# Ledger of designs, part 60: miniprotein binders against q53ft3

Target 1, 195 residues: q53ft3
Amino acid sequence: MFGCLVAGRLVQTAAQQVAEDKFVFDLPDYESINHVVVFMLGTIPFPEGMGGSVYFSYPDSNGMPVWQLLGFVTNGKPSAIFKISGLKSGEGSQHPFGAMNIVRTPSVAQIGISVELLDSMAQQTPVGNAAVSSVDSFTQFTQKMLDNFYNFASSFAVSQAQMTPSPSEMFIPANVVLKWYENFQRRLAQNPLFW
Below, E stands for the ipSAE of ESMFold2; O stands for the ipSAE of OpenDDE; V2 stands for 0.75 times the mean of E and O plus 0.25 times the DockQ between their complexes.

## First folded at step 7 (miniprotein)

Design n42
Fold by ESMFold2-Fast, scan of step 7:
Structure n42 (fold): chain B 195 residues (1-195), chain A 83 residues (1-83)
Amino acid sequence: as target 1 above (195 residues)
Amino acid sequence: SPIQEEFEKLMYEARELFYEALELYEKGDKEEALRLFRKAAELYLKAAELAIKNNDPESYKRAIRYAEFAQKYAELIQRELEK
């Protein structure tokens, strides 16, 4: 149903289903990740009146997961790009020196997708820092990420014999990736930003 | 205890059917997916009845939510098959 992409890594298309309405992607070595793309594969649409809430989780200093709402994906907006670099350890002014010169043990973060009614999603507020700060920076980021995603996916289409994806990975037909890219480009051209 | 065990059994069986239905839908086996989503919905509704009997509103809400989701997926597939 869903895919998850980090620049420079193999695309993940085999989410772990942990409940009827919940899907998870593991993000190892998450400290090196700045941006994550979450998208619908196009194999299954959401039923009418439903969509997906996208969450990011990382272990806190006690190893407890901290879930943060990043945003949403729907049939009308089937992909979303999130900046997570500022969310990993809480970049609040209350810890100006807490993360300086500190060495942390790497661990696994997660992207979670919760299938929900659109009415329920409308009552939720994403974390502010997940959004790009301005219209110009959002346009630049979006274009670069689209180019990165398409080029990255196309590289696997060229050389499946030379690439051995994780056992949990699924293959996406190249035409599905191209169709998604072209549809997103068209939407971006028609209305790059609402508001 | 016995009513809670029966509730958990129904929820587990319904979830297995839901997972299988979703996998079949992704593979394009729409008719079988539809059948399993409908059966999952029936089991979730039976679980909801047991939760009411056991005066457990949280379990009832969870069972009803998943019954609704199974029904919505079934409705989606049925509309696709009618094309």
Scores: ipSAE 0.628, ipTM 0.886, lowest interface PAE 1.6, mean pLDDT 76

Design n43
Fold by ESMFold2-Fast, scan of step 7:
Structure n43 (fold): chain B 195 residues (1-195), chain A 83 residues (1-83)
Amino acid sequence: as target 1 above (195 residues)
Amino acid sequence: SPIQEEFEKLMWEARELFYEALELYEKGDKEEALRLFRKAAELYLKAAELAIKNNDPESYKRAIRYAEFAQKYAELIQRELEK
């Protein structure tokens, strides 16, 4: 249903479903992440009157996960870009106390998507500074996202002769992906916010 | 209690069907996904009835929420099949 993209990393398209209405993407090595894109894959739209609330979680100073609302995705706005660098733990809380193991394991953060009624979503307020406010930053990240998606999708391209029978598997011709990519680039150049 | 045990069994069975239905929908098997979403909704509604008998409003709300979601996905698929 959903995809999650970090610039410079392979796109994630297989969220872990943890409840009927809840999906999670793991973000390993999240300290190196500044922006995350969450988007709908387009195969399954939300039913009428429903949408998704997007959350970000990382361990707080007590080691407990803290879920922060970043924003929303809906059929009318199926993708959103979020800046998470401002939501990470402060430098004071990142230092260990006393003598500890020298090797530090990177923390794993999570993106959570909660499927909700639109009326319920309207009552929620996202945390400040999570949404990308700069058109230039959005344009740059969108171009990187577009490049990463195209490269990822193309890595699965096979000729008709090499296809394995799979009745439930969906296949998209590589040529269609290329045309979508080129059209999207052209439209982005004309208006970065058409997206 | 026996009512609570039956409620949890129904919720678990409904969840398994809901998960399978969503997976089938993602893979394009709309007819089977529709059938399973409808079956999940029925089980969630039965669980909701048990929650009422057990005087458990929080379990009732949860069962009704998931029944509604299952029904809305079923309605969506039905409309897609009609197009």
Scores: ipSAE 0.596, ipTM 0.882, lowest interface PAE 1.6, mean pLDDT 76

Design n44 (at its last look DockQ between E and O 0.02; V2 from the best seeds 0.00; counts 0 for: pae E 16.7 > 1.5, placed apart)
Fold by ESMFold2-Fast, scan of step 7:
Formats: C-alpha cells, structure tokens, sequence
Structure n44 (fold): chain B 195 residues (1-195), chain A 83 residues (1-83)
C-alpha cells in the first residue's frame, strides 16, 4: 500500500502491518537522515472519506518510543516529504555521564502510518517544522528535469541545410520544443498539480 | 471471562481475514479480497454485539471501527469491479 524513501538508501515498499489500520517502516541509523518521503504505491487507494496520518518515532534516552505527527497522505495528495532532522531526540543528554546506561538504545526510528477517517485527520495538528511541501520539492525537480530535457533535445538540433530528405525519419523543429517548454513552465507556475 | 474470550476470538479471526483481504487486494485478486472483507466485517460486528453485552464500550468502539474499515474497503472493491 505504502512506500518509504530516504536519499541514498533502497526504497522500502513492504511495510510491517501491526494492526488493521497501522503500518510501520523501520529507519535504521536515523540520525543520518534529514528527509523521508512517504507515498502510496497506487495498488490500493484509500476508500472514500479515508486517508493516512504519518507519524515519526525515535527512541528517547531510555529506549522508549516518542511518536510525533508529521502530516498526511490522501488519494488527492498521495506523497509527502518530511524533514525529520529537527525532531531527533537527546540533544541535551549527550554528555558522557548522561549517556551511561545499562541498556543499549538501538539507533532505529520508525515511520508509522495510521489509516483514519478524513474528518478525524482534520482535527489533528502536525508538528510545525516537519512537513516540507511536496509541491515545492516536486516543482524544483520538474524545473530541473525540464532544463535537462531542453538542453538534451537542443543538442540534436540541426540546421535546415543539414537535414536530408529521409522517408524513414521524422524531425521536430527546435522552436516547437522551446514552445512546449515555455507552455509547461507557465502551467506549472500557475498550478504545480496541473498534470 | 467467557464473553471476553469469545470477543477476542472473533476479533482475532476477523483480523486474520482483514490482513489476508488486504494482501489479496494488493496482488489484484479483487473478488476474493471483497469476499474476505465482507466476512471480516461480519465477525467484527458480532464482536461488537458481545462487547455491548459485556458492558465494554472500549472494545465496542474498536470492533465498530474495524467493521467500518472492512465495509469501506469492500465498497471500494465492489465499485472497482463494476467498472
């Protein structure tokens, strides 16, 4: 149903189901993680009126989980990017004597997804600085991809004089590529979700 | 309590059906998933009746929540199969 992605790591698509409505991904070595992407695989949509609340859990100094609401995924917004670097525990307790413990605390955090009614989700407040607009990140990625595509396509441009009549091939004028690029950028700026 | 033991047995059976239904749905076996979600809903509703009889509003709420979820998944699959 869900996927979890961290830059530089293999994507996880096999969440552990711990209840009818609850799914968990493990994040080992979480202190090296700045952002986590949570997304729907597209195999199962949420039923109408339902969505998913996304939580982050880390072990405190005593190894106890501390859960925080990061945000939501829905059929209308099936992916979200979360910044977790500011949510990690134990910053004030890292002096040597504060870290002396008879029990080893594993460096493994979790992403939890709770399937809930949208009305219930609307009453919940995510931690303020965790959510990163997936629209903004996607817009930046899309802009870079458009730039790369335009540069790549333009590298194949040839003058009219260099084109030989070839019945087996079709050619696209460079100005058509530029026109498409300009129109796509304009649409993206007006509505990043237009496609 | 015998009523509590019967409640937990029904909840466990319903959960196993719910988990299997979700796995089958993910694999594209929609007809079998639909059947199991409907069966899970029936068992959750029976468990809810026992919770009422046992004056346990917490267990009742939990059983009703999962019955509702099973019903909503079944409705979703039924709609997909009608296309």
Amino acid sequence: as target 1 above (195 residues)
Amino acid sequence: SPIQEEFEKLMLEARELFYEALRLYEKGDKEEALRLFRKAAELYLKAAELAIKNNDPYSYKRAIRYAEFAQKYAELIQRELEK
Scores: ipSAE 0.716, ipTM 0.908, lowest interface PAE 1.1, mean pLDDT 76
Fold by ESMFold2, look of step 10:
Structure n44 (fold): chain B 195 residues (1-195), chain A 83 residues (1-83)
Amino acid sequence: as target 1 above (195 residues)
Amino acid sequence: SPIQEEFEKLMLEARELFYEALRLYEKGDKEEALRLFRKAAELYLKAAELAIKNNDPYSYKRAIRYAEFAQKYAELIQRELEK
């Protein structure tokens, strides 16, 4: 139902379902993570009138989980980018997860998604600076993710002589990726909110 | 194995949808392209689940990468349609 993406890591799409309405992703080595993308896979939409509250949890110095509301995803906004680098020392918020994971290592955090009524979500206030709402911070994050995505995708580029001809494999010309990258970067520089 | 055969079938189906979505997007059929990119991503993610069940991390990584491409195209197109 949900995916979780961190720059330089594999996309996680196998969330641990800890309740019928609650999903969790583990984030090992969370201190190296500055931003996380949470998105709907598109396979199962939220029921009418419902959406997802997105939380970040990390262990404090005593090993207790600290949960913070990052923001929301809905059928109308099926993906969101959250800054978590400033939250690792922040104050926790009210959350519906409780002690969902009592076994934890010092370097593993979690992203939690709770399926809730939209009216209930409207009463919740995310911790400050979690949602990408500043044009400057949004531009920097988007530029870094765009560069990372281009470099990562380009690492799979091969010449025609080097390609592996298999029907289960997908190839794209490197110039198509470069053209997309250049157009997106230019549009972002002109209007960071064009998307 | 049956799991590996189903994985390969899903990957092929998703790839066909992905390339058709690309052709539609280039021709300006953004609404249909969006639908096909989303469906391709769904099938790639189902294939990734099968790779996990088959204990095949290389196939898992490949399926996830393809899903990422389809999802990013879908997100871009959705934004274009809402503007």
Scores: ipSAE 0.000, ipTM 0.144, lowest interface PAE 16.7, mean pLDDT 71
Fold by OpenDDE base, look of step 10:
Structure n44 (fold): chain B 195 residues (1-195), chain A 83 residues (1-83)
Amino acid sequence: as target 1 above (195 residues)
Amino acid sequence: SPIQEEFEKLMLEARELFYEALRLYEKGDKEEALRLFRKAAELYLKAAELAIKNNDPYSYKRAIRYAEFAQKYAELIQRELEK
């Protein structure tokens, strides 16, 4: 039902269902994580009038989980990006996961999704700065990712004259990557949430 | 107490059905998923009744929450099957 993505890591599509209405992803080495993407897989929608409250949990100095509300996902907004790097010093808030014995490792943070009524969600206040709220910030983030990818890919570019024949390998022309990049940028500029 | 034990038994059984229903729904077996969600809802409601008898408002709220959740999925699937 849900997926979780951390940059540079494999996508997680198998949440641990800890209750009928609660799902959890483990995030190892959470201290190195700046942003997390939570998204619906599209296989199972929320029922009418329901959505998902997204929480982040990290261990405090005593090893106890500190849960904070990051934001929401809904059928109308099936994905969201959250900044978690600045949450390490936050105080715990009321959360739906407190009564659950979730196996934890000290270096592992968790993303929790609680399926709730939309009306109830509207009464909740996410922690400040967690939601990549501004279209501008999102665009900047995405642009940086695109730039990093392009730079990475281009670093492997060689001219045909420089190529060593390798029949076992397939090659993609650099101009194809560039074209993709340009098209992606254009789409991003038109609609930062086109995906 | 015997009532509490029966409550937990019903809740566990309902949970198993609920999880399986979600799995089946994700796999595209909507008819069976619908059946299991309905059955789960029934069990949760029975559990809620026990909680009332046991004067346990916390257990009641939990059972009702899950009953409603199961019902909402059943309704969702039913509508999809009617299209």
Scores: ipSAE 0.735, ipTM 0.915, lowest interface PAE 0.6, mean pLDDT 86
ESMFold2 (binder alone), look of step 10: mean pLDDT 91; pTM 0.916

Design n45
Fold by ESMFold2-Fast, scan of step 7:
Structure n45 (fold): chain B 195 residues (1-195), chain A 83 residues (1-83)
Amino acid sequence: as target 1 above (195 residues)
Amino acid sequence: SPIQEEFEKLMQEARELFYEALRLYEKGDKEEALRLFRKAAELYLKAAELAIKNNDPESYKMAIRYAEFAQKYAELIQRELEK
């Protein structure tokens, strides 16, 4: 349903479901993270009148989570970019994850998504300065990144006849995928987008 | 207490159906997902009725919330299948 992206790390597309309406992503080594992107995969839209509240949590000195509301994702705005570097020392906000207060490792934070009615979401106030104004720009960047990967990798696709008798499959050499990744990182460093 | 035990059993069974329905929906198995969301909603509503009898308004609200969510996902899938 959801994806989570941090620059320089593999995208996460498999959230852990912890309740009917609650999903989490783990963020190891979170102290090195400045921004996170949360997005809908497009496989399951929200039903009419529903959306997702996005939370960030980090472990306090006792290993207990401190949850802060970052913002929202909806069918109309399915991607959101959040700056978390300024939020790691604040007090927790009002949150629906109270029953999920568990001890966590000191270097692992979480992104939480709570599926809620839009009317309920309208009554919530995100922590100040978490939202990045260039959400659409980063959504476009992410899509361009995926398009670049697909076009580059597919140009080196090998037919099924060369690799396997399976008639419906093509294979791409692993080194071609690695070369694409290196090229993209190089270009990203030359023109750092809004990170 | 027996009412509380039955409530917890219904909620757990409904949750398992809800999780499986969402997994099937993501996989594209819409007809089976629809069936399971509908079944989950029925069990959440039964649990809500038990919460009322047990004078537990918080459990009632939780069961009704999940019943509503299951119903809304079912409605969404049904509309997708009709097109």
Scores: ipSAE 0.702, ipTM 0.903, lowest interface PAE 1.1, mean pLDDT 78

Design n5 (at its last look DockQ between E and O 0.85; V2 from the best seeds 0.00; counts 0 for: pae E 12.0 > 1.5)
Fold by OpenDDE base, look of step 10:
Structure n5 (fold): chain B 195 residues (1-195), chain A 83 residues (1-83)
Amino acid sequence: as target 1 above (195 residues)
Amino acid sequence: SPIQEEFEKLMEEARELYYEALELYEKGDKEEALRLFRKAAELYLKAAELAIKNNDPESYKRAIRYAEFAQKYAELIQRELEK
């Protein structure tokens, strides 16, 4: 239902469902994370009148989890980018995930998504400056990523004639995809907003 | 108490159906997902009734919340199947 993307890391598409209405992603080595993208996979929409409240959890000075509301995702806004680097020293609450028995490791933070009624979500106040961009920014990122991939991959394209006598089709070595991914991840890790 | 135990049993059974329904829906088995969401909703409602009998408003709220979610998914899927 949900995906989570951290710069320089593999995309996560398998959230742990900890309750009927709650999903969790683990974020190892969270201290190095600046931004997180949370998005709907498109396989399961929210029912009418429902959406997702997105929370970030990190251990406090006592090692207890602190949850902070980052923002929201909905059918109308199926993705969001959050800056979490500045939140690591803040205060939060245990709700709505605090009562749940979630295994915590000091170096591992979590993204939690609570499926809620939109009316209830309207009563919640996200932490300031956590939401960096709207759907438009995510779309822009995706487009830039795709363009970058296309340009890179196409530069390695070879004609069939260059491979073996065959029709006039262009081929791209499969390894190009991997090389692009590695390079893209490297750049993304260096600057999540390099586009 | 026996009522509380039965409540938790119903909630757990409903939860399993709810999880399975989501998985089935994601896989495209809408008909079976619909059936399971409806069944889950029924079980949650039964649990809610027990909570009332047990004078447990918190348990009632939880059961009703999940019943509503299950019903909403059932409605969503039903609409999709009608298209």
Scores: ipSAE 0.580, ipTM 0.860, lowest interface PAE 0.7, mean pLDDT 84
Fold by ESMFold2-Fast, scan of step 7:
Structure n5 (fold): chain B 195 residues (1-195), chain A 83 residues (1-83)
Amino acid sequence: as target 1 above (195 residues)
Amino acid sequence: SPIQEEFEKLMEEARELYYEALELYEKGDKEEALRLFRKAAELYLKAAELAIKNNDPESYKRAIRYAEFAQKYAELIQRELEK
């Protein structure tokens, strides 16, 4: 039903269902993540009067999940960009032993989606500045999509030494570019607002 | 209590049907998904009746919520099949 995208990573399209109305994506190495895109695949729409509340969870100092409301996705707005960098931590960073501690717990966070009635969602308030403005979200998504495309394509690049004229240029196999384009078109056809 | 155990068994059976229905819907097997969402709704409604008998408003609300969701998905699929 849902997809989750982090720039530079493989897109996730198979959420773990943990209840009739609850879906989760795991975000390993979440300390390196600044933004997350959550979107509907277009395979299953929400029934009339329903939508999804999007949550972010990270392990606290005791390893227990702390859930925070980021925003919403609906049939009318089936994609959203969220800033999570400011939500990953806010505790103990000023303590002297924080800088001395070389022990790290596994950094796995989660995106949670709760299917709700739209009337119920209207009464909820997301945490401050987690969702970016529409113009900012479009700009940031465009930047991350461009970066994602470049990184993906570049991972298959051959050295200039294997190519002839213009040694100052990088060459990328056309088939890699075509595969990205086909994936992009498929998603856009399923959900024109996936971006 | 025996009523609570019966409630939990109905909720678990309904949940399994709900999960399977959603998977079938995602695969495009709409008619089978519709059948299972309808069965799940029936079981959630039976569980809700037990919650009333057991004077358990929280369990009642949970059962009714899932019954409503199953019914709404069934209605959505029914409309898609009629087109």
Scores: ipSAE 0.718, ipTM 0.909, lowest interface PAE 1.0, mean pLDDT 76
Fold by ESMFold2, look of step 10:
Structure n5 (fold): chain B 195 residues (1-195), chain A 83 residues (1-83)
Amino acid sequence: as target 1 above (195 residues)
Amino acid sequence: SPIQEEFEKLMEEARELYYEALELYEKGDKEEALRLFRKAAELYLKAAELAIKNNDPESYKRAIRYAEFAQKYAELIQRELEK
């Protein structure tokens, strides 16, 4: 139903469903994480009139979870980027995850998604500075796509000594792909909307 | 209490059907998913009735909320099938 992406890490698409209406992703080494993308996979939409409240949890000094509301995802807004770099201390908020039987280890935080009525979600107040603009979402998604493309294409690079005649196949020199990758990353860092 | 024990058994049975229905829906078996969501909703509503008998408003709220979720998925799937 949901996916979770941290910059520089593999996409998580296998949420732990801890209740009929609650889903959890583990975030190991959470202190190094600045942003998290939460998105719907598109396989199962929310029921009519419902959406998802997205929470961030980190263990306090006693190992107890501290939950904070980040924001929302809905069928009409199926992805969002949340900044969590400023949320790794401070006061928890009321949350619906109190009875979850989840293994807790030091250095592991969690993203929780609770399916709720849209009217109930409208009455909730996310912690400040958690939501990030659509431009920032686009930039992070695009960067991850670029990294994946470069790594994929590089795995097919063929040196001159390795080439064989193959008239039905076309090859691209590896340095051309690298130059494209570097130019695209530079332009994206300078202007995320250059598309 | 006997009523609380029956409540827990109904909730567990409904939860099993609900999870199975979600799996079937993701696989595209919408007819069977619809059937199981409707059955889960029925069981959650029966559990809510037991919570009333037991004067347990928190259990009532939980059972009703889950019945509503199951009903909403059933409505969604029904609309997709009529398309």
Scores: ipSAE 0.000, ipTM 0.390, lowest interface PAE 12.0, mean pLDDT 73
ESMFold2 (binder alone), look of step 10: mean pLDDT 91; pTM 0.917

Design n6
Fold by ESMFold2-Fast, scan of step 7:
Structure n6 (fold): chain B 195 residues (1-195), chain A 83 residues (1-83)
Amino acid sequence: as target 1 above (195 residues)
Amino acid sequence: SPIQEEFEKLMEEARELFYEALELWEKGDKEEALRLFRKAAELYLKAAELAIKNNDPESYKRAIRYAEFAQKYAELIQRELEK
């Protein structure tokens, strides 16, 4: 049903299904991740009145998962881009041992997708409003990101015209998606308001 | 509890069918996916019936929720197959 993308990594299109209505993607070394993209593959739509709530989890100091609602994907908006760097606990916090990172501890976060009724989703509040000035600004940012992604990916699709057709399938090379994300990051670094 | 064991057995059988139905649909086999979603719904409904008899409202809610999900996916496929 779903795909997950992080810059510099292979796209994941095979979520681990942990329940009939729950899917997860593992994000190893999540402390190096700034943004994640979650999208529907296009093969299976949500039934009428349903959508997907997108969650992010990271291990707390006790190794227990802490879940945060990032946002939603629906048939009408099947892709979403989320900033997770500001959601990581311990950023800028005082610590008695300072930079005591001489032993690598594997850190694995997860993206979770829960298939829910749209009525239920409407009652939930995503975290991360502090990283965006308003809901309106976040919506505009997301739409511009998706527009940039689509235009960039489509430009490379022309060179793939000779690929064997697969009925009702979508195919996006990981390399094309990675190039788009890197270009977007570079532009954002030059002018944070370009979106 | 024997009733609880039978409930879990039905739920697991239904879950396997549900997962297989999604995989078949992704591969383009909508007709077989439809058959499996309908079978999964039947098993979830049987599990729900056992949960009621076992006075377990949370298991009942879980079984009904997944029965409804299987039914909604089946309806969606049926609609697509009818053009």
Scores: ipSAE 0.632, ipTM 0.877, lowest interface PAE 1.5, mean pLDDT 75

Design n7
Fold by ESMFold2-Fast, scan of step 7:
Structure n7 (fold): chain B 195 residues (1-195), chain A 83 residues (1-83)
Amino acid sequence: as target 1 above (195 residues)
Amino acid sequence: SPIQEEFEKLMEEARELFYEALELYEKGDKEEALRLFRKAAELHLKAAELAIKNNDPESYKRAIRYAEFAQKYAELIQRELEK
């Protein structure tokens, strides 16, 4: 359903599902991460009236997880970019990941996505320094992310003759990835704030 | 208690059906996904009834939340199939 991308790293498209409405991505070596992109793969939309609340969790100095609300993704805004470098010394937010409130490996952070009613999401306040504040900085990062993702995804392209049947393997047609890339490029060029 | 054990059993069975339904939906098997989302909702509603009988409002709220979530996915798929 979801993907998570850090510049210079392999894109993650297989979140760990920990409940019907909760998904988690692990972020190893998070101290080197400045920005994280969370996006919908386009395979499944949210049901009407629902969206995803995006949380970031890092281990504090004694290894206890600190969860913070970063923002949201919806059918109308299916991707978001978050600056996490400023959050490593912040206090935690109220969060739906109570069962995830256990001591973690000191260098591994997590992105959590909770599927919620849009009305419930509207009542929540993201941490003030998570959203990318500079349009120029956002545009540069987005362009690099876009290029990196497309190049990475394209590196897995295989012909039909090379495909091996597998019950657990999912395929995204290369033309869908290309169309997404081109549409995103066009929209970004026309209005960097379309996101 | 026996009622709490039955409640957790229904919640777990419903969760497994929900996971399978979501995977089927992602793979494009909409008809089977619809069937499993509906079954997951039914089991969550049965769990909710047990929570009421056990005078457990928190368990009731949890069961109803997941029943409604499964039902919303079922409604989404049903609309897609009717196009």
Scores: ipSAE 0.631, ipTM 0.883, lowest interface PAE 1.4, mean pLDDT 79

